# VH-VL binders against Ras and Rab interactor 2 (RIN2): the designs that were tried, part 21

Target 1, 92 residues: Ras and Rab interactor 2 (RIN2), of Homo sapiens (Human) (q8wyp3r787to878)
Amino acid sequence: FQNYLRVAFQEVNSGCTGKTLLVRPYITTEDVCQICAEKFKVGDPEEYSLFLFVDETWQQLAEDTYPQKIKAELHSRPQPHIFHFVYKRIKN
Below, E stands for the ipSAE of ESMFold2; O stands for the ipSAE of OpenDDE; V2 stands for 0.75 times the mean of E and O plus 0.25 times the DockQ between their complexes.

## First folded at step 17 (VH-VL; framework fv_romlusevimab)

Design r1 (from q5 with light chain H33Y; at its last look DockQ between E and O 0.80; V2 from the best seeds 0.64)
Fold by OpenDDE, look of step 18:
Structure r1 (fold): chain C 92 residues (1-92), chain A 122 residues (1-122), chain B 108 residues (1-108)
Amino acid sequence: as target 1 above (92 residues)
Amino acid sequence: QVQLVQSGSELKKPGASVKVSCKASGYTFTDYYMNWVRQAPGQGLEWMGWINTYYGNPTYAQGFTGRFVFSLDTSVSTASLQISSLKAEDTAVYYCARSRFYIGSGSYFDYWGQGTTVTVSS
Amino acid sequence: SYVLTQPPSVSVAPGKTARITCGGNNIGRKHVYWYQQKPGQAPVLVIYYDSDRPSGIPERFSGSNSGNTATLTISGVEAGDEADYYCQVWDSSSDHVVFGGGTKLTVL
């Protein structure tokens, strides 16, 4: 596995900014969220989560999932897929 | 419309083999995992494993290794479950169910086959 | 292995609210899915991603998940809601799908 993860930060009325995270292959979504909270200087991290955008659909990743494994799986598909990991607020 | 249609009920003797089929339609077969779920009479749902419908590699749940084999015929969008050396305790309804193609997110079953009853009796 | 625990049965009067629990160690860190199964039928997905409803599922069905307990709530219970209900998760450590033992909902 490549030890990097591209994560976009999406905030209302501020657009998206992306950062490349250096992370181990089996880092959890929970840990990635913590890293994102620090790097994007989020004041209320409990209101944010990591989302996967793929196949024109959004899904919130559970805390115990592995984003790097998900990335590897998506890359292993026969057809290229455009996907994004996005750190954004959880909808109420 | 998405549909999973399974083969008919089976009555087998102990030691025999059975092959249950699951034909998919209404979607791209190779975009989803196919899962197998067992339900013994009066019991709960038990996940048996899944198969990657594109590459054909199966993953078997604990307790379902050896006598259980997942296979595919992608030309007809069909997944199959073969059980060899059948035992009385294999008597159950077997379901196929599709799930998302990648692991770790969205691993749920949105469409199910109607189930296939396999009865093992002397 | 990861284990999900459901009460074997829940009884509720028509028009009342039924709550079916699904216990698991730190289950709030997972996404929980719920299925309804009526006699002689295949299971039907009624809740996914803890609280989302598939198309065709009444708003009476809702889900929550936090801590060690996920809950399926059925408000205004109708006779047709009588069924077995199963919770389900994916366990990342074992790469296994796990079902709860199921709960039989009886409408009195």
Scores: ipSAE 0.595, ipTM 0.912, lowest interface PAE 0.9, mean pLDDT 93
Fold by ESMFold2, look of step 17:
Structure r1 (fold): chain C 92 residues (1-92), chain A 122 residues (1-122), chain B 108 residues (1-108)
Amino acid sequence: as target 1 above (92 residues)
Amino acid sequence: QVQLVQSGSELKKPGASVKVSCKASGYTFTDYYMNWVRQAPGQGLEWMGWINTYYGNPTYAQGFTGRFVFSLDTSVSTASLQISSLKAEDTAVYYCARSRFYIGSGSYFDYWGQGTTVTVSS
Amino acid sequence: SYVLTQPPSVSVAPGKTARITCGGNNIGRKHVYWYQQKPGQAPVLVIYYDSDRPSGIPERFSGSNSGNTATLTISGVEAGDEADYYCQVWDSSSDHVVFGGGTKLTVL
């Protein structure tokens, strides 16, 4: 069972910090964003989202996706792909 | 230079079988699922399913869980679609298209084969 | 079974802006991808992740997605933009790809 998700928090003037979240296997990206807003104490949570960095590219994760499924897919290969989940500001 | 090159168009009679091939080049074949998409004459795009190119397990969309078989030959970076017991309703253009193997972040088709026309007539 | 709805056709004068809609229940919670298909040709990706352009797609192609509607916008429309346009999502609950029915863009 995957009950943990590592998320980096990227903020101006602070750099990146990270937390390991205890989460259910089918947690949505929307729910992860809610947890991150609380744990990182952001004042304007509507300006943030969860991003995936993989294959040297960034992508904003849609609200109805499942980060634990993405993690399992990336781990399904013997030759690992480097990836990170990052909670950061959305570019308008 | 990513390329997906499909086999030539086919004219078949009802009850026959056909095999459409899709040869990939210019990328790591097993890093992308291969998808099959059907387009009947004058109609829209219809997703048929995909095959995991690393492990070889297929997934078929609803309505394609019978006479349609996806297969691979990874030694030559080739995916194939076989259609058995052909019917007139199978007349269509068949496309291969790649998507990344980590589909949970969104699955989309950045490169397509040129299409293979299968015509089934009496 | 997630459904995407597109208008069957859109007409626009040269140099004007075309807007092609893609309707779906809570589509704003998903990523939308757009494809252009010219007669006798394979589809070509023109927008991914709602609003991103692949290399080689001109800036006059743009996309948006919120609520129940995604929109492909083509500004400064040219005769060469005449094509069928399809929206597509990945439905994470069913693990299925879903295409819209397509929109034929006609440039007057």
Scores: ipSAE 0.619, ipTM 0.907, lowest interface PAE 1.6, mean pLDDT 92
ESMFold2 (binder alone), look of step 17: mean pLDDT 93; pTM 0.953
OpenDDE, look of step 17: ipSAE 0.585; ipTM 0.910
ESMFold2, look of step 18: ipSAE 0.573; ipTM 0.898
ESMFold2 (binder alone), look of step 18: mean pLDDT 94; pTM 0.954

Design r2 (from q5 with heavy chain I103P; at its last look DockQ between E and O 0.71; V2 from the best seeds 0.60)
Fold by OpenDDE, look of step 17:
Structure r2 (fold): chain C 92 residues (1-92), chain A 122 residues (1-122), chain B 108 residues (1-108)
Amino acid sequence: as target 1 above (92 residues)
Amino acid sequence: QVQLVQSGSELKKPGASVKVSCKASGYTFTDYYMNWVRQAPGQGLEWMGWINTYYGNPTYAQGFTGRFVFSLDTSVSTASLQISSLKAEDTAVYYCARSRFYPGSGSYFDYWGQGTTVTVSS
Amino acid sequence: SYVLTQPPSVSVAPGKTARITCGGNNIGRKHVHWYQQKPGQAPVLVIYYDSDRPSGIPERFSGSNSGNTATLTISGVEAGDEADYYCQVWDSSSDHVVFGGGTKLTVL
């Protein structure tokens, strides 16, 4: 695994900004969210989560999942999939 | 339309081998993991493992190592489960089921085969 | 190994609401999926990612997940809802898919 993860921060009125996070291969989504909260200076991190956008669909990642493994799998597919990790507010 | 069609019922004697097939259609076979689930008579669902349909790498659940082998024939979009040295306790319905991404993304099974009954009896 | 606990059976009168629970340690940190299985048939996905509903599944089916309990809720229960229901997760520690023991829903 590569030791980086590209994450976009989505705000309702500010659009999307991206950061490259240096993370270990087996970092959890929960840990990534904590890093994102700090990097993007989110004041209410409990209302945010990490989402995977792929194949025109959104998927909220569970806290105990591994974004680096997900990235590795998507890169290994026979046909490239465009995907994004997005840190954004959870819908109520 | 997505379909998983499994091979027919099997009646085997103890010690014999059986191979259950699962033919996929209606989607790109190599874009999904194929899972195997066992259900003994009157019992619940038991996950046996999965296979990466592109690389052919199998992962077996605890208790399903040794006598259980997952394989692929990608040319015909078919996954197979082989059970060797069959035992009476292997009597069950065996299902194939696809899952979208690596389980690390939270795998669920959106399409299932119709199941294959394997009966092991003397 | 990770364990999911379901009540063996739940009974409900027609038109009432059935709630089937799935217990697991910190299950709220996972995504829970639910399957319906009728006798002699393969399981059918009814809820995925805690609360999402596949196409073709009635709005009567809903799901929630928090803390140590996930719940499948079936409102306006019909006779046709009588079936076994299984919850399912992926456990990151063991890299295993785990099913609950199943709950038999009886419509009285």
Scores: ipSAE 0.565, ipTM 0.908, lowest interface PAE 0.9, mean pLDDT 93
Fold by ESMFold2, look of step 17:
Structure r2 (fold): chain C 92 residues (1-92), chain A 122 residues (1-122), chain B 108 residues (1-108)
Amino acid sequence: as target 1 above (92 residues)
Amino acid sequence: QVQLVQSGSELKKPGASVKVSCKASGYTFTDYYMNWVRQAPGQGLEWMGWINTYYGNPTYAQGFTGRFVFSLDTSVSTASLQISSLKAEDTAVYYCARSRFYPGSGSYFDYWGQGTTVTVSS
Amino acid sequence: SYVLTQPPSVSVAPGKTARITCGGNNIGRKHVHWYQQKPGQAPVLVIYYDSDRPSGIPERFSGSNSGNTATLTISGVEAGDEADYYCQVWDSSSDHVVFGGGTKLTVL
């Protein structure tokens, strides 16, 4: 009944660090952001959001989306698309 | 360059059927869902559903689960819409439009076919 | 099912700014996409993900989304901008695409 989501945290100092989150299949982006704020100990969580990097572009994920569903969709093709979930500042 | 080219407009009688085709070019066909969008005369856009172009499974919006059938021929990068038992209310322009195969991040339509007018009248 | 509400029409003088609204319950939690449709033509994407502009769309087209309202803004309106404009979301709970009813922009 366990599931995992790899999320990178983009820092000013070193670009990105990553953490594998233990999450439920129907976790929302809003809930992932809450977990990330706690796990990465950010002091101003309202300035951060979860982003998807795919097809060489960044996309801020809307709060009512489901990262695990997005991951499953991206994995559904035999030709893999490189993608990352990144918790980072909305303006950066 | 991405193109979606639809079949020509049709004039039909009630009770007949019609098949609208949408031929894609300029991209990997199976990397995008194919959507169908209806626009009745003087009305707005109405999403009819999509077909997963890799697996061939359709999803129909509410109201389109009966007489409307989406299909594919991936060997020629073509999606098709068949409407059976045509009614006057099926008179509309039918568009194909592509969306990425990962709709969960937010589905939007970056390329559209030119539209196919289906007119159903006695 | 999720509903998007647009005003049926908006009129604006040439060179002024048009604002076309798209109302939805907590629409700020979703991404909004916008399409321009000129008479007899297919829709064209003009804004996606609330505020991103596809290549070839002029900078005077912009978008915003917060709370219960998304807005398409067209500054320096030209006669060539006369069209119907549709907002659209992906509704994650139903796996459905939803369009607004459309707004006719008239440049007078």
Scores: ipSAE 0.603, ipTM 0.904, lowest interface PAE 1.8, mean pLDDT 91
ESMFold2 (binder alone), look of step 17: mean pLDDT 93; pTM 0.953
ESMFold2, look of step 18: ipSAE 0.594; ipTM 0.902
ESMFold2 (binder alone), look of step 18: mean pLDDT 94; pTM 0.960
OpenDDE, look of step 18: ipSAE 0.534; ipTM 0.904

Design r3 (from q5 with heavy chain G106S; at its last look DockQ between E and O 0.06; V2 from the best seeds 0.00; counts 0 for: pae E 13.6 > 2, placed apart)
Fold by OpenDDE, look of step 17:
Structure r3 (fold): chain C 92 residues (1-92), chain A 122 residues (1-122), chain B 108 residues (1-108)
Amino acid sequence: as target 1 above (92 residues)
Amino acid sequence: QVQLVQSGSELKKPGASVKVSCKASGYTFTDYYMNWVRQAPGQGLEWMGWINTYYGNPTYAQGFTGRFVFSLDTSVSTASLQISSLKAEDTAVYYCARSRFYIGSSSYFDYWGQGTTVTVSS
Amino acid sequence: SYVLTQPPSVSVAPGKTARITCGGNNIGRKHVHWYQQKPGQAPVLVIYYDSDRPSGIPERFSGSNSGNTATLTISGVEAGDEADYYCQVWDSSSDHVVFGGGTKLTVL
C-alpha cells in the first residue's frame, strides 16, 4: 500500500476540492474521516462520511473499512476503474 | 441476466473427495469475487471463504483450511469447491455467491447459486 | 471472532409489522446486509448497506442500523414472508464474512 490517499471534499456551496492525505496502510475510514474533518475544517463532522465513487455509483463506507485496501484492490484490476474517495455530508 | 448454476447433488462415502462447480453467466466473471457458503441440515449459513476470480487467490475462513480448496476455470466462468477426506459432518448444502471485488469494504452477496447438496454417509 | 446475535424466532400476524434484530458489538460502525431464505431455496438479498433495497424487493422491507443493533422491518407481513432471515457483516479485523444465526419468521 502507498502511504497516501487522495480525498475530495464536496460542499454544496463551494464545489469540490481535493487533498492528498498522508496515511498509514491500515487506517480505517473512521480515522480518515477524522483527518478530513480537521483538514477541511468541518464544524459538524458527525454529519459527514467518506464515500466511494466507482463505476458511476456512490457508496458510503462503513467506519471500520479500509480505504487503502479498497484503493489497492481497484488499482490491481485488469480494467481501469475511475474511482474517487469523497468526504461529504450524509443524506438525511 | 446474472446466473450462478451449480453442479448436481453428490453422495459420497467418508474419506472420498467431491468437487462442486459453479458456472457464472450474464456478467464479467473476473469482476466479482466468488464466495462459498455452507449450510448444514437445519443449521444457519456459514461463510467458507472467497476467491479472487481474476488472480485466483483464495481466502479461507477459519475452520475451512486444509481439506477445502477453491479453484477456477476462467475460460468457462466456473468456480469450484473441492472437499477431500470427506466426513459425515461435511453433509450440507453448499452455495456459491457473488460479491463485489474490492476488499476493505462491506461485502454482500447479490446473487446466489441454487446450492449443491453433498451427503456423506457410510 | 465477531459474533452476530439474532432471535431464533419471531411470530407475527398477517398485516402486522415484524421486526428482526441483529446484535453485534458496535455493529453501527459496520454495514449490515439481510437475506431471506425460504425452505428448499437459496438465500435472497433483501437489504444491503443497512437500508438499501435491491430491485424487486417490496418497499415493505426496510432496514436500520445503529449502536449495537441492526433491524430488519417487514411491514404489512404476508404469508409469503414466512422464511428464515439472516443478517451479515464483514469483519475488518479478521477479513471474514460473518452471518447471524438466523431468525425463523412465522406468520400466524
Scores: ipSAE 0.705, ipTM 0.928, lowest interface PAE 0.8, mean pLDDT 94
Fold by ESMFold2, look of step 17:
Structure r3 (fold): chain C 92 residues (1-92), chain A 122 residues (1-122), chain B 108 residues (1-108)
Amino acid sequence: as target 1 above (92 residues)
Amino acid sequence: QVQLVQSGSELKKPGASVKVSCKASGYTFTDYYMNWVRQAPGQGLEWMGWINTYYGNPTYAQGFTGRFVFSLDTSVSTASLQISSLKAEDTAVYYCARSRFYIGSSSYFDYWGQGTTVTVSS
Amino acid sequence: SYVLTQPPSVSVAPGKTARITCGGNNIGRKHVHWYQQKPGQAPVLVIYYDSDRPSGIPERFSGSNSGNTATLTISGVEAGDEADYYCQVWDSSSDHVVFGGGTKLTVL
């Protein structure tokens, strides 16, 4: 099973950094947010969420969704999709 | 409640093999690394490495890349340490301990097994 | 091969404050975790991420980390605090877990 998820971390006034997370295939968005909060040392995790940026649009992912399934679906499409998972502030 | 229950103590002769088991309960086994930590008599803690419980790939600390083998049976939530060609210096308490999957500042051990004493003597 | 240095022993009178140090090059840039080990028992996590307490650990246990020194502080020391204490970090350069050598806390 696929064990990795690439996530960009976006801070206010700092731009983005990216990390590859070691995760299980059925990890929820809620769990990814928890891992990101710890890995990126975020002090106010309730103000952050995981977003999907695909086809020049942003979508906040609900906590009960599965980023690895979304990634697999995007990869299975016949046309290329450039996408990013981004951990960033909800207000931003 | 999270529990890690290890197999019983072992008395072995040099050159034999031993297998220490660690059975997990109270959590999703495949969401955490399983670590192995050695403590020789009167000595401190020494990290031996870990195994990814989802994919089964081990990582061994320097000095543990030869005679030490980590393995899993995920159907019974069990991690195992096998030590071959036992030497007297392998006499120690061996602990299993879980850690979260990501590398870096989160690498701490919140739950430990009770320890398994392996004694290697002539 | 990152090294953590702890004093071999610390003695503290009951009711006083024990301070156990963990020295390492730029340890303040790392997160330090602390374990208590009583004789014949497995280690127990008492502090993680420098200063956070797991559930069930008394408020008497606290931690700090800056520069080259992390410190575990136990205020109001009790006889039941007598144990070996280990600091631990993750070293990203070697991808290894590193333990300190341990400190025996004696309450006398």
Scores: ipSAE 0.006, ipTM 0.621, lowest interface PAE 13.6, mean pLDDT 86
ESMFold2 (binder alone), look of step 17: mean pLDDT 93; pTM 0.957

Design r4 (from q5 with heavy chain S107T, light chain S93N; at its last look DockQ between E and O 0.70; V2 from the best seeds 0.00; counts 0 for: pae E 5.0 > 2)
Fold by ESMFold2, look of step 17:
Structure r4 (fold): chain C 92 residues (1-92), chain A 122 residues (1-122), chain B 108 residues (1-108)
Amino acid sequence: as target 1 above (92 residues)
Amino acid sequence: QVQLVQSGSELKKPGASVKVSCKASGYTFTDYYMNWVRQAPGQGLEWMGWINTYYGNPTYAQGFTGRFVFSLDTSVSTASLQISSLKAEDTAVYYCARSRFYIGSGTYFDYWGQGTTVTVSS
Amino acid sequence: SYVLTQPPSVSVAPGKTARITCGGNNIGRKHVHWYQQKPGQAPVLVIYYDSDRPSGIPERFSGSNSGNTATLTISGVEAGDEADYYCQVWDSNSDHVVFGGGTKLTVL
């Protein structure tokens, strides 16, 4: 498991900002959301979640999942995968 | 047009083997895991595991590591379940079901095969 | 090791609302998916990600998930809704799919 997770922040009224987080390998999605709320200075963190964008689809990650495991699975494919972890509002 | 079509029902004696096939159509076979789900008579659904259709490596749920073998023939978009040394307790309906490649909360089964009844008696 | 608990049966009169529960420790931190299985048929996905409906599932099917309980709600119940209903999650700790035990919905 790597110690890094790239997360984009998408906000309704601004462009996207990305940050590379230094994280433990078994960090949960809930913990990533907590870090993101602090790093991106959101005032209403309960309205945000971590999403995976891959293959032109969005998937909201459940709080007790492990983004580093998902990232490892995506990297194990021989084909290039363009994917993003995105911290954004749940309702778009 | 996504379809999963399973092989016909089987009547077997204890100690025999059976192979249940699941032929997929209407989508890119290697983009989805193939899962196997068992349902004994009058009982609920029981996940047996899945096979990675791109690499062919299976993952078995606890209790399904011995006599149960998942396999693929990607040239004809077919997944198979083989059960050896059949026991009466193997009597069940066996379903194939696909799930999206990415693990976690996105693991749900949007399409199911019609089921194959395996009956082990006598 | 993760367990989903469903009531074995629920009875509801035609036209009324059925509520089928799925209990699990902190299930609100997971995404819950629901399947309908009519006698002699394969399961059919009716709700995924707690509250989303696949195409072709009528709006009277809805779902919620918070705390320790997820709920499938069927409003305006019809005789054709008589079926077994299963909840399902992915358990990240065991890397297993987990089904609830199923709930038989009887319309009478």
Scores: ipSAE 0.185, ipTM 0.803, lowest interface PAE 5.0, mean pLDDT 88
Fold by OpenDDE, look of step 17:
Structure r4 (fold): chain C 92 residues (1-92), chain A 122 residues (1-122), chain B 108 residues (1-108)
Amino acid sequence: as target 1 above (92 residues)
Amino acid sequence: QVQLVQSGSELKKPGASVKVSCKASGYTFTDYYMNWVRQAPGQGLEWMGWINTYYGNPTYAQGFTGRFVFSLDTSVSTASLQISSLKAEDTAVYYCARSRFYIGSGTYFDYWGQGTTVTVSS
Amino acid sequence: SYVLTQPPSVSVAPGKTARITCGGNNIGRKHVHWYQQKPGQAPVLVIYYDSDRPSGIPERFSGSNSGNTATLTISGVEAGDEADYYCQVWDSNSDHVVFGGGTKLTVL
């Protein structure tokens, strides 16, 4: 695994901004969310989560999942997959 | 249309070997993991493991190491489960089931084979 | 190893609402998926990622997950809903898929 994770912050009024996070290989989604909350200065982190956009679909990642593992798996495929980790508000 | 079609029922004696096949169609075979699930008579679903359909790397659940072997024939989009040294307790229905390859996000099975009954009896 | 606990059976009258629970330690931190299995048939995915519904699954089927309990809710239960229902998760610690013990839903 690479020791970095690219995460986009999606805000309705300001669009998207990206940051490269320095993270350990087996960091959890929960921990990534905490880092994102801090770096993007989110005041209500409980309303946000980490999402995976891949193959034209959105998926909210569970707290105990591994974004770095997901990234590694996607990079291991023979055909390129366009994917993004997005920190954004949970709907509803 | 996505389909997983498994081989027919098997009747074996203890100590024999069996190979169950699962032929996939309607999608790119190597874009999904193939999982194997066992269900003994009157019992629940038990995950046996999965195989990376592109690299061929199998992962076996605890309790399914040794006598159980996952394999592939990608030329015909087929995954196989081989059980050696069969025991009476191996009597069950065996299912193949598809899951997405990025398992770090959590795994679910969107398509299943129809199941293969393996009966081990002396 | 991670363990999922389901009630062995649930009974409901036609037209009523059935609730099948799936217990697990901090299961709310995971995504729970649900399968329906009728006698002699393969399992069918009815709910994934806690509350998402595959195409072809009636809106009567819904799911929720929080704390230590996930729930499959079937409103307006029909005779055809009689089946075994299994919850399932992926355990990140062991990298294993885990099924619940299954719940037999009987329509009275």
Scores: ipSAE 0.801, ipTM 0.944, lowest interface PAE 0.6, mean pLDDT 95
ESMFold2 (binder alone), look of step 17: mean pLDDT 95; pTM 0.964

